# Designs tried in a protein design chat: VHH binders against Shikimate dehydrogenase (NADP(+)) (aroE). Part 29

Target 1, 275 residues: Shikimate dehydrogenase (NADP(+)) (aroE), of Thermodesulfovibrio yellowstonii (b5yj55)
Amino acid sequence: MITGKTKIIGIFGDPIEHTLSPLIHNEAFSYLGLDYCYVAFNVKKDKLKEAVEAIRALNIRGVNITVPHKETVIQYIDELSDEVKNIGAVNTILNNEGILKGFNTDVNGFILSLKDEGISMKNKNFLILGAGGAAKAIVYGILKEGGKVYIYNRTPSNALAIKEKFKKFGFIEIVEMDKSVTEKIDVIVNATSLGLKKDDPMPLNPELIKPEHVYCDIVYPETPLMREAERIGCKVVGGIGMLLWQAAFAFKIWTEVEAPIEIMKKTLNKLLTKD
Below, E stands for the ipSAE of ESMFold2; O stands for the ipSAE of OpenDDE; V2 stands for 0.75 times the mean of E and O plus 0.25 times the DockQ between their complexes.

## First folded at step 22 (VHH; framework vhh_7uia_1)

Design q5 (at its last look DockQ between E and O 0.27; V2 from the best seeds 0.00; counts 0 for: pae E 15.5 > 2)
Fold by ESMFold2, look of step 22:
Structure q5 (fold): chain B 275 residues (1-275), chain A 122 residues (1-122)
Amino acid sequence: as target 1 above (275 residues)
Amino acid sequence: QLQLVETGGGLVKPGGSLRLSCVVSGFTFSRYEMAWVRQAPGKELEWVSSIYPDSGTTRYEDSVKGRFTISTDNAKNTLYLQMSSLKPEDTAVYYCARGKYYFLGDNRFDYWGQGTQVTVSS
């Protein structure tokens, strides 16, 4: 029951209507008896400043940040975690008595999503498709875990920016998309939003995927390329694990209580089978 | 069903300006690289500029940086190339093209318009 004492958590994005985060977090709050409510806000780019100022004005406890705001929101945040400073992207804001603190839980979310599936990263060759905010978190996480990054993006300047920013943390090289791009690759990661919409182009030609590859996708519940990777016989890690673990870390930041992982996982699985 | 139609070419004096348009139909063009590619008389195809409409990211060939601006009007499914400070070496047929995200063959583009002639001469 919402009262005057209920703490508010939000998510800012555009579009936002399809987010699963409110259901996942609200079920977790209910399970633990925490007096919080999580609400989605569709925030246009030209209204981001006002939305962030509203966090203070309305005494909102915190927010998640998703596409397209993860990078531009930084200019409105008072304190940044060291991780955010390295990545340049925020997915989580905590309002600490009017001081806005920015975090990035996508890094740990990605790392744990792979570890939970038994996939080690050290000395493995990762092909990263994309150079946006999610790609930055993924690249940083792989490098910190001792993996090797081969990054492709349609716009090479964005991939170059990532390489220059992250090369101090480990091996990262820019690749071109050709027939041989996957020959030395252990793990293929779609770090784009491609596959979210029905008519999206494939981020990689399925003919380049082999059964010995691991295919990872940040998109959930499934994409056409995930289905092709499954048909080919790959180990497939969809975006569900990353969503789960990034949510769990954000939950802890806001509530200071350990997230009920099994409840959140159960809720997420139920939501993804309800079409 | 997929259609790319260029307009806006013509004859212009050196230093002049032109605006090319490409009307797109048959796909959700905002999710694809959209590009301008040109072919001067007797020369090979030359990539000029690209835009990724979802991200707004643009790229330009070095010789046109600062002179050409690629843009889109997503509501009208239209790609534009604003050309300024035109030089005789910009004379070419200009094509609108759709890029592949994945790349398996030699060509980066899978659909092309018919082209529009740009002639820069006194």
Scores: ipSAE 0.000, ipTM 0.213, lowest interface PAE 15.5, mean pLDDT 87
Fold by OpenDDE, look of step 22:
Structure q5 (fold): chain B 275 residues (1-275), chain A 122 residues (1-122)
Amino acid sequence: as target 1 above (275 residues)
Amino acid sequence: QLQLVETGGGLVKPGGSLRLSCVVSGFTFSRYEMAWVRQAPGKELEWVSSIYPDSGTTRYEDSVKGRFTISTDNAKNTLYLQMSSLKPEDTAVYYCARGKYYFLGDNRFDYWGQGTQVTVSS
């Protein structure tokens, strides 16, 4: 039950109505008996500054940041984590007595999503498809864990930008997309939004995927390419893991309590099965 | 039902220009690769140019670089190929095609138009 003592946690995005974060976090709060309430705020670009100021004014405990505000919000935050400094994006804000701290839990979320499936990144070769915001976090995470990155994007300049930004952290190279591109690859990662829409094309020709590959997708619950990878015999890691773990890390940042992973997982699966 | 309809082909002299159009129906091509491919008599199908309408990113085969320009009108769901400095070797049936996959790969096109004939001859 919500009372005058209940602490508020929110999410800022545009559009925001489709987010699962309120359902996931509120279930977790309820399970643990924590007096928090997670709510969604649709925040337009021209209102981002005011929204951030409202965090302080209303003494909101924390806020998740989602599209399109992950980069632009940085200028309004007092302290940034190392992850944010390196990737240039915030997905989690903690309000500590008026001091706003920015974090990015997508990095660790991705790392844990693979670890949770028994996949080590160290000294493995990753093919990254895409060069957007998600790709930056993923690339940074892989390099941090000692993996090697081969990146491809339809817009070469975007791939180059990522290479230049992250080459100081480890091996990263731009590759050409041909039949040989996956020969030395251990893990293939779709870091694009392809699969969110029913009519989306598959990111990659399945013929380039071999049974020995691990296929990772950031889209949930499943994509056509995930299904093809499974058919081929690959270990497949869907986007649910990253979603779950990024939430778990945010949860801990706000509450200082370990997230109930199994409960969150169960909740998430239930929600995704209904759709 | 998906449909691609090419227009704009014809007979031109060497050095001339043509503008091909492809009207797409049945899907929104903004998240696809859209391409022009051509087949000359007795030759294999060859890729000419691609565009990603969402980003405007374009690619060309070497033989047409600087002479051909691919573009889209997203509001009209139409693909264009502006051809200039045409050569006899550009003679072919030109097809509008949808990329099967987002990134480059084999067997990369899944839907085609009926094609439009381009003939470059003196």
Scores: ipSAE 0.581, ipTM 0.810, lowest interface PAE 0.8, mean pLDDT 94
ESMFold2 (binder alone), look of step 22: mean pLDDT 83; pTM 0.851

Design q6 (from k5 with R98K F103W; at its last look DockQ between E and O 0.67; V2 from the best seeds 0.00; counts 0 for: pae E 4.9 > 2)
Fold by ESMFold2, look of step 25:
Structure q6 (fold): chain B 275 residues (1-275), chain A 121 residues (1-121)
Amino acid sequence: as target 1 above (275 residues)
Amino acid sequence: QLQLVETGGGLVKPGGSLRLSCVVSGFTFSRYEMAWVRQAPGKELEWVSSIYPDSGTTRYEDSVKGRFTISTDNAKNTLYLQMSSLKPEDTAVYYCAKGKYYWGDNRFDYWGQGTQVTVSS
């Protein structure tokens, strides 16, 4: 039940209608008896400043930030966590008594998604496809855990920017896409949105994938390339683990209570098996 | 559904210039590698140049760098190849091709009819 004492959490994005976050967080709030409510807000690029100032004006407890705002929102936030300073993207804002604090829970979300599948990152060679906001969080997380990064992006300047920004944290090199690109690779990561839309091309030629690879995709619940990797015999890690753990860390930031992981996972599974 | 139509081939003297065009329809032009591929008489198909229309990123085979320029007019869904300093070795049928995958790996799944380029004195 919503009352005058209910704390409000939101999500800012465009488009936002298909987000799973309200159901996941509201079920978690209900399970724990927390007087919080999570609401989606469709926020156009030209209205982002007003929307962020509304967090203060309306005493909203916090928000998630998704596409297209993760980088541009930073200019409107008062304090940034170390991971945000290092990667330049925000997915979580806390309103701490009028002071807006920016966080990025995608880093730890990715790390936990692999660890929960028994995948060690230390000294493993990762091929990262893409150089957007998700790629930055993934690259940073891999390097922090002692993994080695080989990055490819169609726009070479974006891959170079990531290399220059993150080379102080560990091994990172830019690769060209050729028949040998995966020969020394342990884990292949799709860090793009390819596979979200029905007509999206596969991000990589499946002939480059071998059974000894781990294939990781940030998209959920499945993509054509995930299915091909399964047929080849790879261990496959879909995007649902990263989604779950980034949500759990954000939940803790806002509520100061540990997220009920199994309830959130159960909610996600119900949502994905009905559609 | 998918259509690639080349024009602009012909006979040209060594050192001359020629501009090829390819009008594209039936798919999201910006999401795929677009390429020119050529076949000289008695030879295998040879990749010449690629572009990603969404980013404008281009790649060239070494023998054509500095002489050929690939480009797009996204409003007209048209791919171009501006060829200059043409050599007899450039004589071939030139095909417009659509990449199969998002990343460039020289795999193409749809082709135009081709247009003949002949460089001779």
Scores: ipSAE 0.116, ipTM 0.561, lowest interface PAE 4.9, mean pLDDT 90
Fold by OpenDDE, look of step 22:
Structure q6 (fold): chain B 275 residues (1-275), chain A 121 residues (1-121)
Amino acid sequence: as target 1 above (275 residues)
Amino acid sequence: QLQLVETGGGLVKPGGSLRLSCVVSGFTFSRYEMAWVRQAPGKELEWVSSIYPDSGTTRYEDSVKGRFTISTDNAKNTLYLQMSSLKPEDTAVYYCAKGKYYWGDNRFDYWGQGTQVTVSS
């Protein structure tokens, strides 16, 4: 039950209607008996500043930030975590008595998604497909954990930008369209948006995937390439893990309570199997 | 039904220019790699150029760099290949191709009927 004592947590995005975050977090709050309410706000680019000011004005406890605001919101935040400083994107804001702190839980979300599946990153070779916002967080996470990164993107300049930004953290190289590149790879990561639409091309020719590879996808619940990887015999990690863990970390930041992972996972699975 | 229809081929002298067009129907190519490939007599099919219409990113094989320009008109769902400084070795049937994969071999799944380009003195 919502009362005058209920704390508000929100998400800013555009568009925002499709987000699962309210369902995930509200279920978690309910399960733990925490007096929070998670709501979604559609925030246009030209209203981002006002929206951030509203966090303070309304004493909102925290806010998730999603597309397209993850980078632009930084200028309105008082304190930034180390991962935000390195990757240049915020997905979680904590309001601490008017001081706004910015975090990025996508980094740890990805790391935990692999660890949860028993996959170690240290000294492993990762092929990263894509060079967008998700790729930055993923690359940073891999390098932080001692992995090596090989990155490919349709826009070479974007891949180069990531290399230049993160090369100080570890081994990162740009790969060309070389079929032999997968021979030295341990983990393949789709960090593109491909798979969100039914008619999207697959990020990679399945013929380049071997049974010994781990395939990781950030898209959920399933993609054609995930299915192919499974057919081939790969260990597959879908995007649900990253979604779950980024939420769990945000949850803890706001509430200072460990997220109920199993409940959140169950909720996600129910939501993603309905349609 | 997906269709790719190439036009603009012909006979030109060495050093001449041609502009190929490919009209696409049945899909929007904004999320795909669009490419030109060619096959010369007695030779294997070879990739010539690619464009990603969403970003405008272009790629060329080494032999055509500086001479060929790939472009799109998204409003017309049309792919172009401007060819200049044509050489006899550019003689081939040129095909418009739709990408299937973000990356990998055999990454094209739909082709046009092709248009003949002949460079001869």
Scores: ipSAE 0.589, ipTM 0.834, lowest interface PAE 0.7, mean pLDDT 94
ESMFold2, look of step 22: ipSAE 0.000; ipTM 0.099
ESMFold2 (binder alone), look of step 22: mean pLDDT 82; pTM 0.833
ESMFold2 (binder alone), look of step 25: mean pLDDT 82; pTM 0.837
OpenDDE, look of step 25: ipSAE 0.266; ipTM 0.661

## First folded at step 23 (VHH; framework vhh_7uia_1)

Design r1 (from k5 with D54Y; at its last look DockQ between E and O 0.01; V2 from the best seeds 0.00; counts 0 for: pae E 3.9 > 2, grease 25.7 > 24.2, off the site)
Fold by ESMFold2, look of step 23:
Structure r1 (fold): chain B 275 residues (1-275), chain A 121 residues (1-121)
Amino acid sequence: as target 1 above (275 residues)
Amino acid sequence: QLQLVETGGGLVKPGGSLRLSCVVSGFTFSRYEMAWVRQAPGKELEWVSSIYPYSGTTRYEDSVKGRFTISTDNAKNTLYLQMSSLKPEDTAVYYCARGKYYFGDNRFDYWGQGTQVTVSS
């Protein structure tokens, strides 16, 4: 039941209508009896400043931030966590009595998604496809866990920027895309949005994927390349785990209560499974 | 239904210009590498130029660089090849093609029917 005492959590993005976050968080709030409500806000880029100031003005408890605002929102936030300072992107804002603090739960979301699947990162060779905001969080997480990063992006300057920014945290090299690129790779990660739209090209030629690889994709619930990797015999980790764990960490930040992981998993699985 | 339709070919004298167009339907145009590929009589297919919409990057085969310009109009779902300073060696059927993979081997999975370009005195 929504009342005058209900705390509001939001998500800012553009477009936002298809986000699954409200359903996941609202079911979790209801399960735990927490008087919170999670609402999606479609925020155009030229209205971001006003939307962030509204967090204070409306006493909104916090928000998630998604595309296209994760980097530009930083200029409007009062305090930044260490991971945000290192990555340059925010996906979570907490309003602490008018002081806005920015976090990035995508890092731990990625780490836990792999750990849940029994995949250790230390000394493993990761091929990262892409150099956008998701790639930055993933690269940072891998390096923090002692993994080695080999990054490719079609625009080489973006990959170079990531290498220069993150090389102090561990091993990172830029690779060229050729038929041998995966020969020494343990884990292949699609860190692009390719596969989100039905008619997207595959991120990578499936001939470069072998059964001994682990294939990870940030896209959910399923992409053509995930299906090909599964057919080839790989361990496949889709984007569902990362979505779940980033949500769980954000939930804890806003509510100070441990997220009900199994309820969130059930909700997410029902939403993504058609029978 | 995915479709690529080329127009703009023809007969032109050496030194002349032509503009090829390829109207595209059935997919998100800006998410794919789009390319022009040509085949001279009795020769293998030869990649001419690509545009990479994700990065906005253009690429050209060495013999056409500086003479040909690839471009798009996403609102009209149209790919263009502006050809200038045409030489007899440019005589070929020109195909519009869509790249199959964003990274890796760029074998093409969809092709237009082709448009003939003939450069002759």
Scores: ipSAE 0.217, ipTM 0.604, lowest interface PAE 3.9, mean pLDDT 90
Fold by OpenDDE, look of step 23:
Structure r1 (fold): chain B 275 residues (1-275), chain A 121 residues (1-121)
Amino acid sequence: as target 1 above (275 residues)
Amino acid sequence: QLQLVETGGGLVKPGGSLRLSCVVSGFTFSRYEMAWVRQAPGKELEWVSSIYPYSGTTRYEDSVKGRFTISTDNAKNTLYLQMSSLKPEDTAVYYCARGKYYFGDNRFDYWGQGTQVTVSS
């Protein structure tokens, strides 16, 4: 029950109506008996500054940041974690007595999503599709864990920008989309949003996917490319794992308590099977 | 080049007041924690107060709460510490310091040369 003592946690995004974060976090709070309430705020780009100031004014404990605000929000944050420093994106804000600290739990979220599936990154070759904000976190995570990155983007300059930014952390090369692009690849990661819309093009020709590949999406539900990967016989990792673990890390940042992973997972499964 | 220059220190009687200033050059402090720290003879460095100039958020150590006020003039790129009801135990060299913008091992990355504050009857 919400009382005057209840601490508020939120998420800023646009659009935001579809987010599952309130459901998973509130269930977790309830399970643990924590007096928090997680709510979603639709924050327009031109209101981001005011929204961040409202965190202080309203003494909101913390806020998740989602698209389109993950990069732009940085300018309003007081302190940033090393992850944020390196990738230039915040997905979690902690309000510590008016001092706003920015974190990015997507990096570790992705790492653990693969780990949870028994996939190690060390010394493996990753093909990263996309060069957006999500790709930055993924690339950084892979390199940090000792993996090698081959990045492809329809806009080569974007891929090059990623390479230049992260080459100091490990092996990263841009690749062209040709028949040989997947020959040395162990894991294919779709770090694009392609597949969420019906008319989205495939970010990779399915003919280039082999049964020995692991295919990963960072979005949910399943993309057409994931379905093709499954058909081909690949091990697939959907975006649910990343969603779960990024939430778990954020949860801990805010509450200083370990997230109830099993409960959160159960909740997510329930929600996703309903859709 | 980055510089922090403290001024305003001096000798004052117990119960008196002093206003310290720190002029910053070489960077814009609006994005950083700006802090006052002090060191008394034979004692360790002690954090006194911090402000985040961008948000105006202030923090104080318990011993100075209600007596000291930290503030900034962003236009002048200057940090202030208004000290009132000064006590002998406030005697120390007071340093202006910049907090790290990114998380790290050390809380502060740049310091001024310090200004001496002596509270004595």
Scores: ipSAE 0.042, ipTM 0.602, lowest interface PAE 2.7, mean pLDDT 92
ESMFold2 (binder alone), look of step 23: mean pLDDT 84; pTM 0.858

Design r2 (from k5 with R31W; at its last look DockQ between E and O 0.01; V2 from the best seeds 0.00; counts 0 for: pae E 2.4 > 2, grease 25.8 > 24.2, off the site)
Fold by ESMFold2, look of step 23:
Structure r2 (fold): chain B 275 residues (1-275), chain A 121 residues (1-121)
Amino acid sequence: as target 1 above (275 residues)
Amino acid sequence: QLQLVETGGGLVKPGGSLRLSCVVSGFTFSWYEMAWVRQAPGKELEWVSSIYPDSGTTRYEDSVKGRFTISTDNAKNTLYLQMSSLKPEDTAVYYCARGKYYFGDNRFDYWGQGTQVTVSS
């Protein structure tokens, strides 16, 4: 039951209709008896400033930030966590008595998504497809865990910017998309939104994927390339684990209570295993 | 082709030891949860132990903790279960199984044929 005491959490993005975050968080709030309500807001790029100012004006407890706002929102936030300062992207805002603090839970979300599947990162070679906000969080997480990054982006200057920004944290090199790009790769990661829309191009030619690879995709529940990787015989790690763990870390930031991981897992499993 | 083959079962006295082996082929062993699962006569399948070969993480069902040790030899694509202090209650067919990604009804997608372990005086 919503009352005048209920704390509001939001999510800002465009488009936002397919987000699972409200279901996950609201079930978790209900389970723990926390008087919070999570709602989605479709926020166009030209309305972001006003939406962020509304967090203060309406005394909203916090928000998630997703595509396309993760980088541009920073200019409107008062304090930034260390990972945000290093990455340049925010997915979580806390309103602490009018002071907005930005966090990025996608870093730990990605790390735990692989660890939860029993995959360690240290000394493994990762091919990262993409150079946007998700790619920055993923690259940062891999380097902090001692993994090695090989990055490809259709627009090479964006990959160069990531390399220059993150080379102080570990091994990162830019690669060309040629027949040999995957020869020394252990884990392939789609860090783009390609696969959300029916007509999206493949982020990588499926002929370059081998059964020995792990294929990771940030998109859920599945993409055409994810299905092809399954047919090839790869270990596939979809985006659901990253979704779960980033949500759990954000939950802790807003509520100061440990997220009920098993409840959140059950919620996700029910939503994604429909017949 | 993808295959899991168990060996090492047999008859043993209470308090004895056995080592089960499972040789795998047809997939990259290190990327998957690998497990031992047993079925005693007239009972449901019971998960015994899991290992994630890449991370080295292990987990055990409570009744076997301290008595059983799961391990791998990654060079030989082989999963082991070292069983010590065996009890008559450990009598079962033991299967090795490969873990399935995260969600769905079935935790394991590929199984061996099983090997019989009988603990009797």
Scores: ipSAE 0.482, ipTM 0.793, lowest interface PAE 2.4, mean pLDDT 91
Fold by OpenDDE, look of step 23:
Structure r2 (fold): chain B 275 residues (1-275), chain A 121 residues (1-121)
Amino acid sequence: as target 1 above (275 residues)
Amino acid sequence: QLQLVETGGGLVKPGGSLRLSCVVSGFTFSWYEMAWVRQAPGKELEWVSSIYPDSGTTRYEDSVKGRFTISTDNAKNTLYLQMSSLKPEDTAVYYCARGKYYFGDNRFDYWGQGTQVTVSS
């Protein structure tokens, strides 16, 4: 039950109605008997500053940040983690007595999503499709774990920007898309949003995917390209893993308690089977 | 049903200009790579230019850089190719094409009927 002592945690995004975060976190809070309530706030770009100030004013314990605010919110945060400093995006805010601390749990979320599936990043070659905000976190994570990154984006300048930003952390190179591009690749990561909409084009020609490849999506539910990868015989990692682990990390940041991973998984599975 | 209909082709003298149009129907235009591909007599299909209508990102083959401009009107689901400084070697049937894949070779899955462009003195 929500009482006057209940601490509030939220998520800022636009649009936000589709987010599963409230369901995941509230179930976790309930399971552990923690007096928190997770709610979603639709925050427009022109209201982001006010929304952040409201965190302080209302003594909200913490907030997840999702699109489109992950980068723009940085200017309103008092302290930033090393991950945030390097990738330039915040997905988790902790309010510590009025001091707002920014974190990015997408990095470790992605790392653990692969590890959870028995996939190590060290010394492996990754093909990253896309050069957006999610790609930055993924690239950073891969490089930190000792992987090599080959990045491709339809906008070359965006890929170049990522290369320039992250080349100090490890091997990262821009590649041209041709029939040979995946020959040396171990893991293919779709870091685009393609696949979320029914009429989305596939980001990659499935003919370039081989059974020995691992295919990863960061979006959910299952994408057409993921289905093709499965058909081809690839090990696949869907975006649910990243969603789970990024939430688990955020959970711990706010509550200082380990997230109930099995409960969260169960919750997610239940939600996704309905779709 | 999905349709791509090209217009704007014709006969032009070297150094002249033409503007091709392609009206698209039957799918969400802005979500796909849209491209112009041409085929000269006795030659293979040649990619000319692409645009991603959602981002406005454009690409050109080297031979047409600086002379051709690809653009879209998303509200009209129309793809354009402004051709300037036309050369005899630009003579070809020009096709409007949709990219099924953002990344990869042989990624075009739908084509128009084409429009003839002839550059001759």
Scores: ipSAE 0.347, ipTM 0.714, lowest interface PAE 1.2, mean pLDDT 93
ESMFold2 (binder alone), look of step 23: mean pLDDT 84; pTM 0.852

